VHH binders against q8ne09r852to980. Designs and how they scored, part 5

Target 1, 129 residues: q8ne09r852to980
Amino acid sequence: KFSDLLNNKLEFEHFRQFLETHSSSMDLMCWTDIEQFRRITYRDRNQRKAKSIYIKNKYLNKKYFFGPNSPASLYQQNQVMHLSGGWGKILHEQLDAPVLVEIQKHVQNRLENVWLPLFLASEQFAARQ
Short names: E, the ipSAE of ESMFold2; O, the ipSAE of OpenDDE; V2, 0.75 times the mean of E and O plus 0.25 times the DockQ between their complexes.

## First folded at step 1 (VHH)

Design d4 (framework vhh_6fv0_2; at its last look DockQ between E and O 0.04; V2 from the best seeds 0.00; counts 0 for: pae O 8.3 > 2, placed apart)
Fold by ESMFold2-Fast, scan of step 1:
Structure d4 (fold): chain B 129 residues (1-129), chain A 123 residues (1-123)
Amino acid sequence: as target 1 above (129 residues)
Amino acid sequence: QVQLQESGGGLVQPGGSLRLSCAASGFTFSSYWMYWVRQAPEKGLEWVSTISESGGSTYYKDSVKGRFTVSRDNAKNTLYLQMNSLKPEDAAQYYCATYPDEWLYGSDYFQHRGQGTQVTVSS
């Protein structure tokens, strides 16, 4: 279960290393950056804005979330686009928490249903101590 | 060497209509998403509308939905904004803009923006 893995720091680190070995770290990085954003208190507006812009610039582009290797289907990408207020608003403005939460759900879905099963069946998982 | 040239602005009464045009050159227009942004006196740049490469997807600022329609003619390298039911709060300098196939590197930065066309809404 992904929630079990998140509660075990050593297992999480083994999973991270597995993804790095397979050049597939972007999903976990995205999930982690959004999780960090969600843990910034709403009173720290400047930190939340900076983190939101960082996440937007790194992940919400044709090289990842809106690209061919996206964790989201084309339909889901369009839903995120509409929730965001359109492409121009995504490019110009800070992303709101509901948009980031929606993105994190799509990223988590691929981590849980694609990468975690592969990890658990891997030689790297079997070799861990 | 991206060049964008807006036209079609002017003075209109509340409830009136204007059609803005943007002539693009220096890049493969049909391969880029295009944007309309505006700036009212003493305010920052505000995103208004977005249109995909083919024109198949359009997006709008909430306050202009149902009143504004963005379109494009890739054969003519031209972007349009049809503005209906204009309100005093729509008065602004309107710019067309594009971004490379890369994300914005900083807020309020429009590398490829035209000179703008002024829209005034007055009784």
Scores: ipSAE 0.006, ipTM 0.214, lowest interface PAE 12.1, mean pLDDT 79
Fold by OpenDDE, look of step 2:
Structure d4 (fold): chain B 129 residues (1-129), chain A 123 residues (1-123)
Amino acid sequence: as target 1 above (129 residues)
Amino acid sequence: QVQLQESGGGLVQPGGSLRLSCAASGFTFSSYWMYWVRQAPEKGLEWVSTISESGGSTYYKDSVKGRFTVSRDNAKNTLYLQMNSLKPEDAAQYYCATYPDEWLYGSDYFQHRGQGTQVTVSS
């Protein structure tokens, strides 16, 4: 379902707007940023580092991923913490690719299982079908 | 079955201290992060502190940093919360929580918790 949205630019934009109206744009933003990271070539270390740090600063904080409205459960947050090597690394170093992928997984899960169903059930979506 | 039983709550004056305990059973205690959470009247559950499996890592809500100390005894399957310099805003039902099962999202993060122990701070 989510992949279907990715392949439909117009509908994807509607989904983005839907999330925005529900003050829940961060999930898609996070997912997108990590996706962009994944598309940076491994050889481009500087760009990967910069993007990783950007993602870390923007999302791996108490306001989002480690916050009360996190896309991840506390258990999953702990897993990410462990995977990242702890707060020391999170705070001071770039995130490794596996960590970002794990984060993206949790974000995608919420997108797919919470927001997407709501979007598909919306009158706006129905009106376009 | 996961069982958690909190104790140690009570009534204290501001500036007082309490030590909460949580007896755990029904899961491999030493394999999981443990949490203290609390719920004040007309407020939702909030995270207070957490401790890693070995106790090597601890984290605290900003408002309790320097005052609360989480610890654990894996041999006794017990979680502790030393609460010093208590403030009125610390008054709440305190719960021990864990995540022996993997959860996804959107649910109560603290479903695996005990009945709680009441902490009251009043002059």
Scores: ipSAE 0.013, ipTM 0.243, lowest interface PAE 8.3, mean pLDDT 87
Fold by ESMFold2, look of step 2:
Structure d4 (fold): chain B 129 residues (1-129), chain A 123 residues (1-123)
Amino acid sequence: as target 1 above (129 residues)
Amino acid sequence: QVQLQESGGGLVQPGGSLRLSCAASGFTFSSYWMYWVRQAPEKGLEWVSTISESGGSTYYKDSVKGRFTVSRDNAKNTLYLQMNSLKPEDAAQYYCATYPDEWLYGSDYFQHRGQGTQVTVSS
């Protein structure tokens, strides 16, 4: 169902606006940035590294992924820490693609199971149908 | 009370070796990932190495990979860093650290570390 939203550019923008109104835009931003990383060809090594570092710096901190409003539970945060090689690697190095994919999975779960149902139940969405 | 005590530093010539130790107490050492970090004068903290709770996974900063080896002995609550082929750029105060899951919310990075041990590399 989240995939259906991705195929509709107008409703995707409405969903983004919905999240901003509810102070919850970080999940979609994180998901989108990781999706963009996944579309960068493996041959573009410098671009992939730069995007990976950008994602790490923006999202893997105590204001989002390792904070109280994370899309991941403490257990899941610990699993990401293990997969990444620990706080030292998170602070100083890029994230490998498998780590980014695991992070995206947790973000997508919250988008699909919390935010999307609320969006589809909104009066604004119903009025456009 | 969490306690970490580093030892084994000293003065060594370039190309020499040192083995750092970190004695841990006041927490269940075998349940936590452990880290080595260092700080040269007038510089920020720099991550050096990471080891998983069992010792089954190890990770290194690129500049020390192949020269440093992290290990742990969970029966003795002790973390080690074997440093070989030491270079002048390795000179720093070395700290062991942990980041327990219960400290993720509201905690600063590497909040639980010891007093450190000095490594000096000079001819």
Scores: ipSAE 0.018, ipTM 0.296, lowest interface PAE 7.7, mean pLDDT 83
ESMFold2 (binder alone), look of step 2: mean pLDDT 79; pTM 0.802

Design d5 (framework vhh_6fv0_2)
Fold by ESMFold2-Fast, scan of step 1:
Structure d5 (fold): chain B 129 residues (1-129), chain A 121 residues (1-121)
Amino acid sequence: as target 1 above (129 residues)
Amino acid sequence: QVQLQESGGGLVQPGGSLRLSCAASGFTFSEYDMYWVRQAPEKGLEWVSTISYSGDSTYYKDSVKGRFTVSRDNAKNTLYLQMNSLKPEDAAQYYCAKGLYSWESYDFDYRGQGTQVTVSS
């Protein structure tokens, strides 16, 4: 299970290495950055703003989330655009937690249903001892 | 068919004011972010302002902040740009553009014919 993997630091590192050897690290990086955002207390406004801007600049662009290898379908990309308040808000403002959670959901779906099954069936997983 | 028609441009002296309007048809105006962009002679398109579909959020190019105000009337399918304290560098053809839900919306492919703003004494 993906949740089991997340709770085991050694298994998580093996999964990260597997993704890196397959040039597919962006999904796990995106998931992790959003998870870190979610753990910042609401009272730490400056840290939350900085982290949301970092995530926005790194992932919400044509090279990843709105690109051809996105974890989200075109329909789902449009849903995220709508939830963000449109393109203007994406360009000029921090992203709200519900938008980041929606993005993380699409990223986690590909990690759980594409990459994790491939990892578990791999020789790298079998040799991980 | 998406139609956008700008109006309200003209000749004004430095420090003057103009109000631009954009009449929209052929789409559900209240569901889309709208943009004002401009192009001066021998320059590329410059983004000027954005207003969210609800009208609750507005954004401006740094050089126009405090001077320009964007607004919309969703019942009338009309977008506005109030321009105060106009400067010679504001002289340009002004266009309104429809935001799409897709990433391609930022390309402003659905801008109208534009309205010319000239600032001279």
Scores: ipSAE 0.000, ipTM 0.139, lowest interface PAE 15.6, mean pLDDT 79

Design d6 (framework vhh_6fv0_2)
Fold by ESMFold2-Fast, scan of step 1:
Structure d6 (fold): chain B 129 residues (1-129), chain A 123 residues (1-123)
Amino acid sequence: as target 1 above (129 residues)
Amino acid sequence: QVQLQESGGGLVQPGGSLRLSCAASGFTFSNYYMYWVRQAPEKGLEWVSTIDSGGGSTYYKDSVKGRFTVSRDNAKNTLYLQMNSLKPEDAAQYYCATERLYYGFESYTMDVRGQGTQVTVSS
């Protein structure tokens, strides 16, 4: 189960190594960056803003979330853009937590249903310590 | 060293047209989102338009949608803004900016962008 993996730092690290070996680490990086954002308290407004801008710049582009290897379908990409209020609102305002949660959901879906089963069946999982 | 140089501004009557250009150097232009922002006298910076790195996705401020068109030529490292049906409220200093200038928006937009190009709309 993905939640069990997340609660074990050693297993999480083996999964990260597996994804790097398969040139597929962007999903886990995106998931982790959004999770870090979600753990920043509302009192740290400047830190939340900086993290949301970092996430926007790194993942919300044609090289990842809006690209051909996106974890989200074209329909889901359009829904995220619409939920965001369009690019103008994203650029002028911080990315709202609900938008980031929706993105994280699509990323987690591919991690759980594509990459985790492959990891558990892999030689790397069997050889882990 | 990132450099951006805007040109193409001028004086135009309401309903007129202008085409702005931004020549970029010092970075891999084709890898970055590009932006047009403007500042009217006594007012803050406002976002006008965004174009993604490949030129396939464009976004506009509501008040300019249907009148302005952003485009780019990655081979020439040049960004463009075609402005039609200009209104007095469009009068401003226009700047181009790269994605890096929006990190910590308020603090970085003045350090790397060029001098801008002035657009005056007068009857």
Scores: ipSAE 0.000, ipTM 0.137, lowest interface PAE 13.9, mean pLDDT 78

Design d7 (framework vhh_6fv0_2)
Fold by ESMFold2-Fast, scan of step 1:
Order: C-alpha cells, then sequence, then structure tokens
Structure d7 (fold): chain B 129 residues (1-129), chain A 123 residues (1-123)
C-alpha cells in the first residue's frame, strides 16, 4: 500500500504536505534521498558518492538517526553504527549502499506503521479527493 | 576531569607552515578518536580532520587534503596537526575535540573541546 502511494505522484505530494503540517518531514525526506541514491547507476560514481555523503551528513547524526526521535530503536542504531564501521567512518567516509538500504528500511517502517495510518485517517486525506 | 589544551598557532604568510598540538588529560586518550575543528570569524564551526584511536586511519576536509597531516602520540597523550602551504582561508581558531558516541556536526557541540589556538594567515 505504501508502494501504491509512492507510485502516485499526487498522493505522494498529499502525504508530504501532511507530514510537513505535523513537523515530521524528516522520515520522508530521508527515504526519498536514499531512494534517489539507489536509482543512480553504478557508472555515475561521482554522483553516487556525492549523494551518499549528502545523506550521511544530513541524517546520520544525533539530530535525526541517532537522536531521540530516530526511526530506529537503540539496538538498531547500534547495528547501523557497527555496520558503518563506527563514528569515524560515518563522519568521514562514503557509506556503502547496503548500509543506506538498512537505514531506509528503518525509516520506511515508521512511515508505513506510524505516519501512513495517521495520514489515511486524517481530514487532509479525506479532503484530498 | 577531561582537559584539552591546544597550542602552536600564530601568524604566518601564505604558503607558510605551522604545527598545532593538543595536550589531553583526565581520560584514556588512546581509547578515543580525535578531531581537529576550526572556526573563522563570523563563520560556523568546520570539521578539519579526524584520526582513529590507533592513528592508522586519518580523514580530512577536501580543501586541506595534501596540505594538512594529523597524527597522535598515545604514549604522550598528544594530538598534532601539521599544516603546510597555508592559505588565507585557513585562518581560524583551531580546536581539538574528543570523539564520542555523538556524531559531531559542523555547527554542533563536541563531547570535549579545548580553548583553541589562533591561526592567522596574512601577507
Amino acid sequence: as target 1 above (129 residues)
Amino acid sequence: QVQLQESGGGLVQPGGSLRLSCAASGFTFSSYGMYWVRQAPEKGLEWVSTISTSGDYTYYKDSVKGRFTVSRDNAKNTLYLQMNSLKPEDAAQYYCARDSWEYPLYDSEFDSRGQGTQVTVSS
């Protein structure tokens, strides 16, 4: 169902606006940035590296992924940190695609199980027609 | 009590060199990765370099790669930054910081940071 929303540009935009209204856009932004990274072909190495570094700097920090409002549990945060090679590598190296995919799974889980049900039950969703 | 004390800053001409030192005490220095960060007047905090606990892995801001070298002496609890081919844009207050579980961002606070040492580059 979440896949259906992602494949409908108008529905996606309504969901984005709903999240903005609730000051909760970071999950969708993170998911979208990682999805864009995943769609860059392996031949565009410079673009992939730049996007990976952008994602790392924007989301893998104490203000989001490792913060109090993280989409991941403390256990899952620790797993991602170890998979990333610790803080030194998170801070300064490009993250491998498998690590970004793991992060995206945790973000998607909260989008699907918290925000999407709230959106579907909202007056904004009903009024979107 | 965690203490960090930077030294070695000064005034140099463009193209000159300086070696910064950071003396650490109050914690097991060899158990922590260390950072060099800087802040220019009216600008935010910028990460410059990182060194792993052993010193085997080093990382640098793109604009300083090939010019700056970070190193450490765990027996002396001291962190170093060798700065060569200094440019006017390198002028800043330089700080050392201890790595922690928290990821330090450009404009974020570090677990521990010293008072800093001023680097001025002028012709």
Scores: ipSAE 0.000, ipTM 0.123, lowest interface PAE 16.4, mean pLDDT 78

Design d8 (framework vhh_6fv0_2)
Fold by ESMFold2-Fast, scan of step 1:
Structure d8 (fold): chain B 129 residues (1-129), chain A 126 residues (1-126)
Amino acid sequence: as target 1 above (129 residues)
Amino acid sequence: QVQLQESGGGLVQPGGSLRLSCAASGFTFSDYSMYWVRQAPEKGLEWVSTISSSGGSTYYKDSVKGRFTVSRDNAKNTLYLQMNSLKPEDAAQYYCATGTPEDILYEFLSYGFDYRGQGTQVTVSS
């Protein structure tokens, strides 16, 4: 279970290392950056804006979220674009919390249904101590 | 009020050694597991080592096994990390922590990896 992994720092680190081995760290990094954003109080406007822009610049591009190895389907990518107000708005505006939550859902889905099962079946998981 | 103060970092050459210390106060040190974590700008937060409340059980990140040794002195309320055969990849800000894994995760995710300011700096120059 993904929530169990999040609550066990040792298992979390082993999972992170497993993802690095498979050149798939972007999903966990994206999930973590969005989780950090969600935990910034809405009153810290400058901090939330800076984190939102950082996430947008790092992940909302053709190298990751809108690329061939995206955690989201083409349909889901289009839904995120619609929630963002279109491509032009993504380039010039900070991302609103509902957009980031939607992105995190797609990232978490791949972590839970693709990477976590592979990790649990791996020799790395069996050898962990 | 829980207080943790790290020290012992510095600049070493590859292959060198450093001993980090963490002075704890404000809680019953001998009742809690202790942790070493590190953050490098390019890597994010990494768990390094865990030691049980008695010191009877220790756990390490795979890349530091055989090189790092965690220990504690419950009479002095002090946690240690002996780092041998240091590599450039070990360069990071090092922090000690206590509590449950959930509390540790909550702390770093709530305040952000980029916003942690304390700890002790380890630099390994080639």
Scores: ipSAE 0.000, ipTM 0.086, lowest interface PAE 20.6, mean pLDDT 75

Design d9 (framework vhh_6fv0_2)
Fold by ESMFold2-Fast, scan of step 1:
Structure d9 (fold): chain B 129 residues (1-129), chain A 123 residues (1-123)
Amino acid sequence: as target 1 above (129 residues)
Amino acid sequence: QVQLQESGGGLVQPGGSLRLSCAASGFTFSYYAMYWVRQAPEKGLEWVSTISGSGDRTYYKDSVKGRFTVSRDNAKNTLYLQMNSLKPEDAAQYYCATVYEDSFWTEYGFDYRGQGTQVTVSS
């Protein structure tokens, strides 16, 4: 279960290392960065803004979320763009929490349904015994 | 195939007005922010204005605020730039553009750009 993996620090590190060997660490890093954003209290406006800008710059581009290896389908990418108010808002404004949560759902879906099953069936997982 | 075609440029005297148009095709126009950029001879590409896909948000270069107005008609797949109180420094080739790129804005980072329309400001 994905939640069990997240609550075990040693298992989480084995999963992270597995993803690195498959050049797929971006999904886990994106999920983690958005999770950190969600844990910042709404009163910490400057910290939330800085984290939102960091996430936007690192992941909302053609090299990841809007690229060929995106965790989201073209339809889902367009839905996220619509929720964001288009590229103008993505480039010039802070992204709202609902947009980041929607992105995190797509990232988590691929982690749970593609990468986690592959990890559990891997030799790396067996070797951790 | 994305196609962008600008029109409306010309020669105008200082203080005059021009209205530029950009006809877009080959993509879902309302999903993408549109940009006006310009390039004067021997100068780099300069951002002028941005309008969001829905038209809800507009942004302007400081030197054109209050003089230029960007708008769009999503039903006609057309982008506009109304330019009032034109100055000699506004003379340039004007391009409409859209981007599918990194969130960082950089010169030459536009994925699609039209052929441009020339604006000359002189007496």
Scores: ipSAE 0.000, ipTM 0.135, lowest interface PAE 14.8, mean pLDDT 78

Design e1 (framework vhh_4orz_3)
Fold by ESMFold2-Fast, scan of step 1:
Structure e1 (fold): chain B 129 residues (1-129), chain A 121 residues (1-121)
Amino acid sequence: as target 1 above (129 residues)
Amino acid sequence: EVQLVESGGGLVQAGGSLRLFCAASGFTVSSNYMAWLRQAPGKRREWVALIYSGGSTDYADSVKDRFTISRDNAKNTVSLQMNSLKPEDTAIYFCAADYEWLGDYSEFDYWGQGTQVTVSS
């Protein structure tokens, strides 16, 4: 289960390495960066803004979230764009927490329903200590 | 309106187990921060367990390895499984929630009414 894996540092590292060997590390990186953002207290406005801009620049582009191998369907991508206030806001402003939460849901869905089952059935998982 | 309703409290012997439930309405458990806190008679409220938006968890040292927080996204509920209960665990247990991680458990905006847990020796 994904929540069990998140609470075991060694198993999490095995999963991360599995994703790297399959050129699919971006999903876990995106999930982790958004989780880190959500752990920053609202009082640390400068850190939250900086992290939000970092996430936006790294993931909300045509090379990942709006690209052909996105964790979100075209319909879901359009929903995120609408929630964001449109393309202009994505390009020029920080992202609000509701947008990041929605993105994290789509990323987590693919991690849980595609990559975790593949990992658990893999030779790499069987060979772990 | 956001509502949190706790259930599952009761009387249990030391060494026993209880499972508490928190039902949320007007609030999505899977996308938010949820916590269990407790208050013993005459004492301040203390944090027990926290589940972050992505599903990672944290526990107070006093309950680590005995208590487990989990969520059921389909039922929009959070539960607290309490094992190896001690008389010192006697308290009213509260469910708390927030959209933002505030870094302080006392700053959660949404709280349930609480459910009583009594552990006898």
Scores: ipSAE 0.000, ipTM 0.145, lowest interface PAE 17.2, mean pLDDT 80

Design e2 (framework vhh_4orz_3)
Fold by ESMFold2-Fast, scan of step 1:
Structure e2 (fold): chain B 129 residues (1-129), chain A 121 residues (1-121)
Amino acid sequence: as target 1 above (129 residues)
Amino acid sequence: EVQLVESGGGLVQAGGSLRLFCAASGFTFSDYAMAWLRQAPGKRREWVALITSGGSTDYADSVKDRFTISRDNAKNTVSLQMNSLKPEDTAIYFCAAEIYSRFYGELYDYWGQGTQVTVSS
């Protein structure tokens, strides 16, 4: 299970390396950056804002989340866009935590249902010992 | 260009000591958490020690009380003091950097190439 992998440092690192060899690290990087954001306390507004802007600039663009190889369907991309208040807000304002959580759910879905099964069936996983 | 360069590895007898160094360049070192990981022949990579940007430390149970991680932000260096070395400590030791501390299964933004430590009986 994915939650088991996330809580095991070595298994997580083997999974990261597997994704890197397949040029597919963006999903795990996005998941991890949003997880970091979620662990910043609500009192640290400046850190949360900076992390939110970093995530927005790195992932919420046509090269990843709104691109052809997005973890989200076009329908889901449009839902996130509407939840965000449109491109103007994405470009110029901090994203709310619920938007980032929704994005993380789509990223986690592809990690769990596409990449994790491929990793567990791989020779790389078998040879990790 | 980001670089992490390890040094200080070598051959030592059981019960001996080694000090590993990692010199960092190309990023704002003081903002990053620094970690040491190791990989023994035919084994999986294992996390050893972590020091946060604020100086808090954590260690794997296998090395606790024997190893000490420290950093010098003025010199952009992290070090690992390894005491009471055992043959089981034989591994390639890697330096790694991450901009914010996260959960136990942390990813790292930058990695060094590693330095060999061999402990003979």
Scores: ipSAE 0.000, ipTM 0.096, lowest interface PAE 15.2, mean pLDDT 79

Design e3 (framework vhh_4orz_3)
Fold by ESMFold2-Fast, scan of step 1:
Formats: sequence, C-alpha cells, structure tokens
Structure e3 (fold): chain B 129 residues (1-129), chain A 121 residues (1-121)
Amino acid sequence: as target 1 above (129 residues)
Amino acid sequence: EVQLVESGGGLVQAGGSLRLFCAASGFTFSSYDMAWLRQAPGKRREWVALIYSGGDTDYADSVKDRFTISRDNAKNTVSLQMNSLKPEDTAIYFCTAGYWEDLSYDYFDYWGQGTQVTVSS
C-alpha cells in the first residue's frame, strides 16, 4: 500500500533509491513537491505562490508532465491544461491548488500502479535492511 | 546576440486603441513562441498574451476579447492590437521569446525599456 510506504521513512528511502537507479525520480519528486505545497497554510499566500511557481516551472513542461514520459495520458494532460486556463496561464501565472492536486493524482497513480509493484518485486527490495 | 525592440506605445483615452510592435533579431524567430508582458508602477511583471510558433494564441483573462496578438515570420515581428483600452491597462509593455531549456520553459533575459502605454480615465 502506498500510504504504508509514505509512513515508513526507511522504506520510503529504499523506494527513492530504487527510482533513482531506474532514472525515474521525477514522479516521486513531483509528488513530494506538491505534498509540501499542500501543507502550506492558505494564509501564507506568498509562500504558496512561490511554491506553485516552482512546481509549475519544474514539472509542467514538455520534458515531464506534457512530454512523452508523462504520468498522465494525453486526455489527462488536456484536462489539466483546461483546468489551468491554457498554456499562457501555465507558462506565466501561478497554478491554483485544485490543478496541483489533480496533477498529484496522476503522479500518484503511476507511483502506485507501476513503480511500487516493480519495487516490491525487485532485488533491491528483497535485499533491503 | 538577441535583440527585442518594442514600439507603438503612447497616451490614449479610455475606450481607445493602440497597436504595439516588437522587432526581433538574433535568433530563429519562427521557431519560438512570442509573448507580451506588462508592468505597472509598484506591481510585478504580468503576462498578457502569447502566440505559439505554430500560430495558436492565449490571453490573460483581463485582456481577453480586447487584445489580439499576431506575428509576421517574414519580418521577425510580433504585434499586439489593443482595443477598448481601460485605465488599468496602463503599464510598460515588453515582448519576449519563450523557449525550453533543460526541464523548464523560460524567456530570453530582457532588460530593454519596453514601450509605455498610458490610458486616461
């Protein structure tokens, strides 16, 4: 279960190392950055804005979320694009929390359904201690 | 060396129109997205309009249906037609080119003077 892994620091670190070994750390990094954003209080508008801009610049681009190795299907990418108000808003404005939450869902789905099963079946998981 | 030169700004009454021009050189213009940004006194730089290399356009909600961005690849020029101008459109307008670098979308680092648009109430 992904939530069990998130609550175990050692298991989380082994999973992170497994993803790094497979050059697939972007999903976990994206998930973690959005989770950090979600923990910033609504009253700290400047900090939330800075974090959302950071996430937007790092992940909402053609080399990750809108690229060939995206965690989202083309349909899901279009849905996120529509929720964001189009490319102009993605490229030049901050993203609202609902958009980031939607992105995190797609990232978490690939972590849970692709990477976690591969990790659990790996020699790295079997040899962990 | 990248050069971007804005022109066309001026003083206009509310409800009036202006057309801004940006002359670009030093890069393969037709391959880049082009954008207009503006900055009013005491405010941060705000995106206004974007035209993709393929010709599609996007606009900020505040200017949608009033502004039209266009490009002329033969002349390396991007233009912004501004109709139904409002006092809140008063700002210095800048053009820039967008590009992908590594894992992020960025703009050319531009410190030119822009073109001043002042709309009287």
Scores: ipSAE 0.000, ipTM 0.174, lowest interface PAE 14.6, mean pLDDT 80

Design e4 (framework vhh_4orz_3)
Fold by ESMFold2-Fast, scan of step 1:
Structure e4 (fold): chain B 129 residues (1-129), chain A 121 residues (1-121)
Amino acid sequence: as target 1 above (129 residues)
Amino acid sequence: EVQLVESGGGLVQAGGSLRLFCAASGFIFSEYAMAWLRQAPGKRREWVALITYGGSTDYADSVKDRFTISRDNAKNTVSLQMNSLKPEDTAIYFCAAQSDYLFEGYESDYWGQGTQVTVSS
């Protein structure tokens, strides 16, 4: 169902607005930024490095992925930290694609299993045309 | 079957040079990025160098300007020229083949058995 939502720009916008009203836009923003990274070809190395660093700085901090409202459990946060090579790598280097893919899986899991069902049951969804 | 076979490792004095080779078979070599990783005693495996199927290269800061990765698509080989070797470069060096960053989940698809490099002081 999440893939159906992604194929409809208007439905995607309704979902985005729903998340904004619940102060939960970070999951969709994170998913989207990682998706954009994944669609940059390996030949665009400078763009891929810049996007990876941007994602790292924006989401891999105590205000989101390593914070109390993370889409990942503490166990999963520790797995991502270890996959990243520790805090030093997170602070000073770009993240490799496999690490970003793992993060995106946790984000997508919460979008699919928590937020999308709430959206579909909401009055906002019913009110859309 | 898929095979990655490393060679060229050995014992060398600090300041010396070695060239590592990786012979690949069992997959379409030209469609894969190739990487060298290393694992020192008691430490995690770390990335050293990457070369895309188009020939673009990237290096870890610790080996930048000392190591050069190259590939020969006609021979299905990737090599790592290691110059100005330091004792800190002592490790088992692994060849890895990686799918190019497609939307499907990505990590090293295939690994070799590794080749030992020992740099004495």
Scores: ipSAE 0.000, ipTM 0.094, lowest interface PAE 19.2, mean pLDDT 78

Design e5 (framework vhh_4orz_3)
Fold by ESMFold2-Fast, scan of step 1:
Structure e5 (fold): chain B 129 residues (1-129), chain A 121 residues (1-121)
Amino acid sequence: as target 1 above (129 residues)
Amino acid sequence: EVQLVESGGGLVQAGGSLRLFCAASGFTFDYYAMAWLRQAPGKRREWVALISSGGSTDYADSVKDRFTISRDNAKNTVSLQMNSLKPEDTAIYFCAREGFDYSLWDEYDYWGQGTQVTVSS
């Protein structure tokens, strides 16, 4: 279902608008930023590094991924911390692709299981045509 | 609704300076990366500078060390300080918001009307 939404740019935009209306855009933004990172080829080292640092600074902090509104449980946050090499590496180094993929998985789980069902049942979805 | 409004363009002599402003409304500004792009007559639109939500900046090689992008999240504004301007910098400059296209990091989903910058020789 989520994959269907991702294959339709117009539906993706309606979902984004729905999340914006509910002050819950961070999950979709995080998912999208990581997806864009995953599409940068390994040969574009400077762009890949810059995108990784951007994602790290925007999402891997106590206001989002390591905060009370995180898409990940405390156990899952600890798993990501372990994969990242701890706070020192999060603060001072770029993140490896496996770490970002793990983060994206947790973000996608909340998008699929919480936000997408709410969107599909919403007045915004019914009126989107 | 999302709106981006540019200002600060004008005519300037080569070697001069201009500061462009972009006023944003209709969205949570500090969540988004913002960019400046430019388009000269008869040419493709080219990326100039980007500033992330966290303040990290990146620049096109052609403007590196001459232009500085900055943001003021309290005022919902992005600025582009342009120094040592050259005739080849003549273009319409556009403010753009980070796109939500899952396929491309440099895709932009909202654009301003643009502001004209003309640099005379």
Scores: ipSAE 0.000, ipTM 0.173, lowest interface PAE 13.5, mean pLDDT 81

